# VHH binders against Methionine aminopeptidase (map): the designs that were tried, part 5

Target 1, 301 residues: Methionine aminopeptidase (map), of Saccharolobus solfataricus (p95963)
Amino acid sequence: MTEDELNKLLLAGKIAAKARDEVSLDVKASAKVLDICEEVESIIIENKAFPSFPCNISINSEAAHYSPTINDEKRIPEGAVVKLDLGAHIDGFISDTAITISLDSRYQRLLDASKTALEAAITNFKAGLSIGEIGRVIEKVIRAQGYKPIRNLGGHLIRRYELHAGVFIPNVYERGLGVIQSDSVYAIEPFATDGGGEVVEGKSITIYSLKNPNIKGLSSRENELIDFIYTRFNYLPFSERWLKEFSTNVDELRNNIKNLVKKGALRGYPILIEIKKGVVSQFEHTVIVKGDSIIVSTKSL

## First folded at step 16 (VHH)

Design mm5 (from k6 with A61E G105D)
Fold by OpenDDE, fold request of step 20:
Structure mm5 (fold): chain B 301 residues (1-301), chain A 121 residues (1-121)
Amino acid sequence: as target 1 above (301 residues)
Amino acid sequence: QVQLVESGGGVVQPGRSLRLSCAASGFTFSYYDMGWYRQAPGKQRELVARISGSGGSTNYEDSVKGRFTISRDNSKNTMYLQMNSLKPEDTAVYYCAAGRYHGMDLYWDHWGQGTQVTVSS
């Protein structure tokens, strides 16, 4: 990792943290989720970065991956537990962070479970440590507070222009997951729930990414869309909201996206729902490992 | 030490049934979503069926709905695929896989070696 690369990572983290901390204060009952996410993404852009992925705003039993669609009228319910998950990147150097806001004081302990777990994970995070041990730390904290960790959803290795780089950071102990590497970037994101501790896919997909730009048999228009996506987002996740310059016809756009997913050119990320419809909390930071040092790039300033 | 071992494949006539098994070891089985993939000659590998860690949720490719049933026994670290009313187009190498959500991405962390299923008259 060069100094220039590190600086870009740090700046990206700082910008994401800024967006998170400013917009989280605007999370309130009856607010439109679209307004919240557009504000997040606007702040990121205004600060000369790009969103790492579409702003996620997942509510109650929605654990993750809800991002508003075009003309989304969804609003935050009274008493909702809202997970705001966002990231900024500079030249592909990515940050990823999340915060949970509860509009019901009864869920404060649930929030504390994942928040405290994240802090504990970071405290123990170091090069050479078995990744499974981070899971042990997170699991212990969450269970001690009477909640369940989500076992099939967790953090991940981050690389340049690669949000999910193939290494899992668990919320439960598991052996044989490898070790934390120096000069690497990780997202740590404990999830806690009063449900079953497992997520399943919902029916809705609101986030996409380029999977295979070289799929044969695409129409001219489909190829144009692929080029448009690749040029702007590379392999990072995107929203249909970000494709307005390609087409103002929403139905046409959605149809093309669906076809490209079907043909294997794009992949979709379904909303993840807690299996027992339990309420979910999440906190997340991006951690840069530099030798024996750990830098939380998305830490509040 | 992680292993996924498929069994139960073979050659059958159309309309017949097969039951595939996937025996898992070397990881905490119940923490993972499990899936069956298949790859036919000249085609890309495709997801056939998936089951959540607890077995509480399943999904299927449209072409196999009503004919295939995915299940698991966590006490035995084994996943199954009951394949009924088999068709020639079901001919493929079938793979079992174990995965979790790495952030947004359902990542299949482990794969079996595959078992051949051939449906022919």
Scores: ipSAE 0.893, ipTM 0.948, lowest interface PAE 0.4, mean pLDDT 96
Fold by ESMFold2, fold request of step 20:
Structure mm5 (fold): chain B 301 residues (1-301), chain A 121 residues (1-121)
Amino acid sequence: as target 1 above (301 residues)
Amino acid sequence: QVQLVESGGGVVQPGRSLRLSCAASGFTFSYYDMGWYRQAPGKQRELVARISGSGGSTNYEDSVKGRFTISRDNSKNTMYLQMNSLKPEDTAVYYCAAGRYHGMDLYWDHWGQGTQVTVSS
């Protein structure tokens, strides 16, 4: 990692933390999910970065991966437990962070479980430590509060333009995951629930990424959309909301995306739902491992 | 050492049935989503069916719905694919895979070696 690359990672983290901390104050009953997510994305762009993925708002038993669609009318319910998940990048140097806001005081202990688990994981995070031990720390904190960690969803290694670079950071103890590497960037994201501790895919798909730009048999228009996506987002996730410049006809745009997913050029990311419909809390930071030190790039300013 | 070992493949006539098994070892089986993929000659590998770690959720590729059933027995660390009403188009090497969500991405951490299924008269 060069000093320039580190500076971009740090700046992307500060910008994401700013957006998270400012916009979380606007997460209130009856607020439109679209307004919240667009404000996050606007703050990131105004600060000379780009969203590293579409801003997520996931409510109650929705664990992850809902982003508003074009003209989305979804609103925050009264008493909701809301996960706000967002990130920024500068030249593909990524930050990823999340916070949970509860509008129902009865869930505060659930929030505390995942938040304390994140703090404990960061305190123990160092080069050379077994990755599975991070999962043990998270699991112990969450279970001590009477909740379950989500075991099939977790954190990940981050690389330039690779939000998910193939190394899993678990929320439960697991052997054989290797050790934390120096000069590496990780997302650590404990999920706690009063449900069964597992996520499954729901039906809604609102987030996509480029999967295979070299699919044969695409129309001229379809190839143009692939080029548009690659030029602007590379392989990072995107929302249909970011494709309005390509096509102002929303129905046509959605049909193009649907066809490209069907043909294998794009990947869709379904919403993830707790299997027993338990309520989910998430807290997340991006951590840079440099030598024998740890930098939390997304820490509050 | 992590292992996924498929078995139960073979040569069968159209309309008949086969049951594939995937025996898992070296990891905590119930923590992983499991899937069956297949790869026909000259084609890309495609997901056929998947099942959640607890077994409570399944998903199928359209061409196999109503004919194939995925299941798992976590006490035996084994996943199954019951394939009924087999067609020549089902001819492929079938692979089992185990995965989890790395953030947004369902990542298939482990793969088996594959078992051949051939459906012909």
Scores: ipSAE 0.772, ipTM 0.900, lowest interface PAE 0.8, mean pLDDT 94
Fold by OpenDDE, last read:
Structure mm5 (fold): chain B 301 residues (1-301), chain A 121 residues (1-121)
Amino acid sequence: as target 1 above (301 residues)
Amino acid sequence: QVQLVESGGGVVQPGRSLRLSCAASGFTFSYYDMGWYRQAPGKQRELVARISGSGGSTNYEDSVKGRFTISRDNSKNTMYLQMNSLKPEDTAVYYCAAGRYHGMDLYWDHWGQGTQVTVSS
């Protein structure tokens, strides 16, 4: 990892943290989720970065991956537990962070479970440590609070222009997951729930990414869309909201996206729902491992 | 150390049934979503069926709905695929896979070697 690379990572983290900390204050009952996410993304852009992925704003039993669609009128309900998940990147150097806001004091302990677990994970995070041990730490904290860790959703290795780079950071102990590597970047994201501790896919997809730009048999318009996506987002996730310059016809746009997903050119990310409809909390930081040092790039300013 | 071993494949006539099994070892089985993929000659590998870690949720490819049933026994670290009313187009190598959501991405962490299913008159 060069100093330039590190600086970009740090700056990306700082920008994400700024967006997170500022916009999280706007999370309140009756607020439009679209307004919140647009503000997040605007802050990122205004600070000369790009969103790593579309702003996620998942509510209650929605664990992850809800991002507002075009003209989304969804609002935050009273008493909601809201997960705001966002990231910024500079030249593909990615940050990823999340915070949970509860509009119901009854869920404070649930929030504390994930938050404390994240802190504990970071405290123990070091090169050479078995990744499963991080899971052990997170699991212990969450369970001690009387909640369940989500077993099939967790953190991940991050690489340049690669948000998910094939290494899982678990919320539960598991052996044989390898070791934390130096000169690597990880997202640590404990999820806690009062439900079953497992997520399943919902019916809705609001986030996409380019999967295969070389699919054959596409129309000229489909190929044009692929080029548009690749040029702007590379292989990072995107929202239909970000494609307005390509087409102002929402139905046409959505149809093209769906067709491209069906044809294997795009990947869709379904909303993840807690299997027992339990309420979910999440906190997340990006951690840079540099030798024996750990840097939390998305720490609060 | 991690192993997924498929069994139960073979040659059958159309309309017949097969039951595939996938025996897992070397990882915590119940923490993973499990799935069956298949790859026919000259075609891409495709997801046939998926089941959540607890078994509480299942999904199927449209072409197999009503004919195939995915299940799992976490006490035995085994996943199954009951294939009824088999058709020639079901001919493929069937693969067992275990995966989790790496952040946003469902990542299939482990794969079996595959078992051949041939449906032919």
Scores: ipSAE 0.890, ipTM 0.947, lowest interface PAE 0.5, mean pLDDT 96
Fold by OpenDDE, look of step 19:
Structure mm5 (fold): chain B 301 residues (1-301), chain A 121 residues (1-121)
Amino acid sequence: as target 1 above (301 residues)
Amino acid sequence: QVQLVESGGGVVQPGRSLRLSCAASGFTFSYYDMGWYRQAPGKQRELVARISGSGGSTNYEDSVKGRFTISRDNSKNTMYLQMNSLKPEDTAVYYCAAGRYHGMDLYWDHWGQGTQVTVSS
């Protein structure tokens, strides 16, 4: 990791933290999720970065991956537990962070579970440590609060222009997951729930990414869309909201996206729902491992 | 140490049934979503069926809906695929996979060696 790379990571983290901390204050009942996410993304852009992925705003039993679509009219309900998940990148150097806001004080303990778990995970995070031990730490904290960790959803390794780089950071102990590597970047994201502790895919997909730009047999227009996506987002996730310059016809755009997913050119990320419809809390930081030191790039200023 | 071992494959005539098994070891079975993939000659590997860790949720490829049933027994660390009304187009190597959501993306962390299923008259 060069000094320049580190600086970009740190700046990206700082910008994401700024957006998170500012916009989280705007999370309230009856607010439009679209407005909130557009504000997040606007702040990121205004600070000379780009979103790592479309702003996620997942509510109650929605654990993750809901991002508003074009003209989305969804609003935050009364008493909602809202997960705001966002990230900024500079030149592909990625930050990823999340916060949970509860509009119902009865869920404060649930929030504390994942928040405290994240803090404990970071405290114990170091090069050479078994990744499974981080899971043990998170699990212990969440369970001590009387909640369940989500077992099949967790953090991940981050690389340049690669949000998910194939290494899992668990919320439960698991052996054989390897060790934390120096000169690496990780997202740590404990999930806690009063449900079953497992997520399943919903029917809705609101986030996509380029999967295979070399698919054969595509139309000229489809290839143009792929080029458009690649040029702007590379392999990072994107929203249909970000494709307005390509086409103002929403139905056509959605149809093209759907077809490209079907043909294997694009990947869709379903909304993840807690299996027992339990309420879910999430907190997340990006951690840079540099030798014997760790830096939380998305730490609040 | 991690192993996924498929069994139950073979050669059958159209309309017949097979039951595949996947025996898992070396990891906490119930923490993982499990899936069956298949790869026919000259085709891409495709997801056939998936089941959540608890078994509470299942998904199927359209072409196998109503014919195939995925299930699991977490006490035995085993996943199953009951394949009924088999068709020649079901001919493929069937793979067992275990995965979790790495942030946004579902990753299949472990794979079996595969078992051959041949449907032919």
Scores: ipSAE 0.872, ipTM 0.936, lowest interface PAE 0.5, mean pLDDT 96

Design mm5 (from k6 with A61E G105D)
Fold by OpenDDE, fold request of step 20:
Structure mm5 (fold): chain B 301 residues (1-301), chain A 121 residues (1-121)
Amino acid sequence: as target 1 above (301 residues)
Amino acid sequence: QVQLVESGGGVVQPGRSLRLSCAASGFTFSYYDMGWYRQAPGKQRELVARISGSGGSTNYEDSVKGRFTISRDNSKNTMYLQMNSLKPEDTAVYYCAAGRYHGMDLYWDHWGQGTQVTVSS
């Protein structure tokens, strides 16, 4: 990791933290999720970065991966537990962070479970440590609060232009997951719930990414869309909201996206729902491992 | 050492049934979503069926709905695929896989070596 690379990572984290901390204050009942996410993404862009992925705003039993679509009219309900998940990148150097806001004071302990777990994970995060031990730390904290960790959803290794780089950071202890590597970047994101502790895919897909740009048999227009996506987002996740410059015809755009997913050119990310419809909390930071030091790039300013 | 070992494949006539098994070891089985993939010669690998860690949720490819049933026994670290009313187009190498959601991405962390299923008259 060069100094230039590190600086980009740090700046990306700072920008994400700024967006998170400013916009989280706007999370309130009856607010449109579209307005919130557009503000997040606007702040990121205004600060000369790009979103790492479309702003996620997941509510109650929605654990993750809901992002507003074009003309989305969804609003935050009364008493909602809202997960705001966002990230900024500079030149592919990625940050990833999340915060949970509860509009019901009865869920404060649930929030504290994930938040405290994240802090504990970061405190123990170091090069050479078995990754499973981070899971142990997170699990212990969450369970001590009387909640369940999400077992099949967790953090991940981050690489340049690669949001999910194949290494899992668990919320429960597991053996044989390898060790934390120096000169690497990780997203740590404990999830806690009063449900079953497992997520399943919902029916809605609101986030996509380029999967295979070399799929054969595509129309000229489909290939143009692929090129458009690749040029702007590379392999990072994107929203249909970000494709308005390609086409203002929403139906046509959605149809093309659907076809490209069907043909294997694009990947869709369904929203994740807690299996027992339990309420979910999440907190997340990006952590840079540099030698014996840990840097939380997305810490509050 | 992580292992996924498929079994139960073979050659059958159309309309017959097979039951595939996937024996898992070396990881915490119940923490993972499990899936069956298949790949026919000259075709891309495709997801056939998926089951959540607890077994409480299943998903199937349209072409196998009503014919195939995915299940798991976490006490035995084993996943199954009951394949009924088999068709020639079901001919493929079937792979079991274990995965979790790495952030947004359902990442298949582990793969078996596959078992051949051939449906022919």
Scores: ipSAE 0.891, ipTM 0.947, lowest interface PAE 0.5, mean pLDDT 96
Fold by ESMFold2, last read:
Structure mm5 (fold): chain B 301 residues (1-301), chain A 121 residues (1-121)
Amino acid sequence: as target 1 above (301 residues)
Amino acid sequence: QVQLVESGGGVVQPGRSLRLSCAASGFTFSYYDMGWYRQAPGKQRELVARISGSGGSTNYEDSVKGRFTISRDNSKNTMYLQMNSLKPEDTAVYYCAAGRYHGMDLYWDHWGQGTQVTVSS
């Protein structure tokens, strides 16, 4: 990792933290999900970065992966437990962070469970530590609060233009996951729930990424859309909301996206829902491992 | 250390049934979503069916809905695929896979070696 690459990671983290902290104050009953997510994304762009993925708002039993669609009318319900998940990048050097806001004081302990688990995980995070031990730390904290960690969703290694780089950071203990590497970037994201501790896919798909730009049999228009996506987002996730410059006909755009997913050119990311419909909390930071040091790039202040 | 071993493949006539098994070892089986993939000659590997770690949720590719049933027995660390009303188009190597969500990605951390299923007269 060069000093220039580290500086881009740190700046991307700072910009993501700024967006998170400013916009979280606007998460209120009746606020439009679209307005919240577009404000996050605009702050990132105003600060000379790009969103590393579409801003997520996941409500109650939705654990992850909802981003508003074009002209989305969804609003924050009264008493909602809201996960705000966002990230920024500079030249593909990525930050990823999330916070939970509860509009119902009954869920404060659920929020504290995942927040404290994140703090404990970061305190223990170091090169050479067994990755499974991070899961043990997270699991212990969450269970001590009377909740379950979500076991099939977790953090991940991050690389340049690669949000999910093939190494899992678990929220439960397990053996055989290897060790934390120096000179690496990880997202640590505990999820806690009063439900069953597992996520399943829902029907809604609002987030996509390029999977294979070289699929044969695409029409000229389909190839043009692939080139548009690659030029703007590389392999990072995107929302249909970011494709309005390509096409103003929403129904045709959506059909093109669905066809490209079916043909294998694009990948869709369905919403993740807690299997028992329990309420979910999440807190997340991006951590840079450098030598013996840990830097939390998305920390406030 | 990690191992996924498929069994139960073979040659069958159209309309017959076959049951595939996937024996897992070396990891905490119940923490993983499991899936069956297939790869026909000259085609890309495609997901056929998925089952959640607890077994409480399943999903199927449209062409197999109503004919195939995925299941798992966490006490035996084994996943199954019951394949009924088999068609020549089901001919493929079938692979089991185990995965979890790395952030947004259902990432398939482990793969078996595959078992051949051939449906022909």
Scores: ipSAE 0.756, ipTM 0.893, lowest interface PAE 0.8, mean pLDDT 94
Fold by OpenDDE, last read:
Structure mm5 (fold): chain B 301 residues (1-301), chain A 121 residues (1-121)
Amino acid sequence: as target 1 above (301 residues)
Amino acid sequence: QVQLVESGGGVVQPGRSLRLSCAASGFTFSYYDMGWYRQAPGKQRELVARISGSGGSTNYEDSVKGRFTISRDNSKNTMYLQMNSLKPEDTAVYYCAAGRYHGMDLYWDHWGQGTQVTVSS
């Protein structure tokens, strides 16, 4: 990792933290989720970065991956537990962070569970440590609070222009997951719930990414869309909201996206729902491992 | 070490049934979503059925809905695929897979070696 690369990572983290900390204050009942996410993404862009992925705003039993669609009218309900998940990147150097806001004081302990777990994970995070031990730390904290960690959803290694680089950071202990590497970037994201501790896929998909840019047999228009996506987002996740310059016809755009997913050119990310419809909390930071040092790039300013 | 071992494959006539099993070891079975993939000659590998860690949720590709049933026994670290009303187009190598959500991505972390299923008259 060069100094320039590190600086870009740090700046990306700072920008994400800024967006998170500013916009999280706007999370309130009856607010439109579209307005909130557009504000997040606007702040990131205004600060000369790009969103790492579409702003996620998942509510109650929605654990992850809800991002507003074009003309989305969804609003935050009274008493909602809202997960705001966002990230900024500079030249592919990615940050990823999340915060949970509760509009119901009864869920404060649930928030504390995942927040405290994240802090504990970071405290114990070091090069050479078995990754499963991070899971042990997170699991212990969450369970001690009387909640369940989500077992099949967790953090991940981050690489340049690669949000999910194939290494899992668990919320529960497991052996054989490898060790934390120096000169690497990780997202740590504990999930806690009063449900079953497992997520399943919902029916809705609101986030996509380029999977296979060289699929054969596509129409000229489909290939144009792929080129449009690649040029702007590379392999990072995107929203249909970000494709307005390609087409103002929403139905046509959605049909093209749907067809490209079906043909294997694009990947869709379903909304993840807690299996027992439990309420979910999440906190997330990006950590940079530099030798014996850990840097939380998305720490509050 | 991680191991997924498929069994139960074979040659059957159309309309018959097979039951595949996948025995898992070397990882915490119940923490993973499990799935059956299949790959026919000259075709891409495709997801046939998926089951959540607890077994509380299942999904199937359209071509096998109503005919195939995926299940699991976490006490035995085993996943199953009951295949009824088999058709020639079901002929493929069937693979067992274990996965979790790495952030947004469902990663299939572990794979079996596959078992051959042949449906022919």
Scores: ipSAE 0.893, ipTM 0.948, lowest interface PAE 0.4, mean pLDDT 96
Fold by ESMFold2, look of step 18:
Structure mm5 (fold): chain B 301 residues (1-301), chain A 121 residues (1-121)
Amino acid sequence: as target 1 above (301 residues)
Amino acid sequence: QVQLVESGGGVVQPGRSLRLSCAASGFTFSYYDMGWYRQAPGKQRELVARISGSGGSTNYEDSVKGRFTISRDNSKNTMYLQMNSLKPEDTAVYYCAAGRYHGMDLYWDHWGQGTQVTVSS
């Protein structure tokens, strides 16, 4: 890792932390999900970075991966448990962070479970440690509070322009996942629930990424959209909301995206829902492992 | 060491049934989504069916709905695919896979070696 790469990672983290901490104050009953997510994305852009993925707002049993669509009218319900998940990048050097806000005080212990699990995981995080031991720490904290960790969803290795780089950081103990490596960047994201501790895919798909830019048999317009996506977002996830400059005809745009997913040019990311419809909390930081030390790039300012 | 071992393939006439098994070892089976993929000669691998770690949620590719049933027995670390009313189009090598969500990506972390299913008149 060069000093320049480290500085970009640190700056991306600070910008994401700023957006997270400022916008979390606007998560209130009746607030539009679209307004919240656009505020996050605006802060990131105003600070000379780009969102590394579309801002997520996931409510109650939705664990992850809802981002508002064009003209989305969804609002925060009374008493909601809201996961705000966001990230920034500078030249593909990525930050990823999340918090949970509860509008119902009865869920504070559920929030504390995932928050304290994240803190404990970070305290134990070091190069050479078995990755499965991080899962043990997270699992122990969450279960001690009377909740279940979500076992089929977890953190991940991050690389330049690669939000999910193929190494899993679990929320439960597991052997055989390898060791934490120096000169590496990881997202650690405990999820806790009063449900069954597992996610399944829901119907809604609001987030996409480029999968294969060289698919044959595409129309001229479809190839133009692929080029637009690659130029703006590389292989990072994006939202239809970020494609308005390409087309203001929303129905046409959505049909083009749907066809490109069907043809294998794009990948869609369905929302993830807790299997028993339990309420889900999440807290997440990005950590940089450099030499024998770690740096939490997304820590509060 | 992680292993996924498929069995139960063979040659059958159209309209008949086969039952595939996938024996898993070396990882905590119940923590993983499991899936069956198939690959016909000269074609890309395609997802046929998947089942959640608890077994509480299943999904099927449209062409097999109503004919194929995915199941798992977590006490035996085994996943199954019951294939009824087989058609020549079902001819393929069938692979089992195990995966989790790395952030938003469902990664298929482990794969079996495959078992051949041939449906011919």
Scores: ipSAE 0.775, ipTM 0.897, lowest interface PAE 0.8, mean pLDDT 94

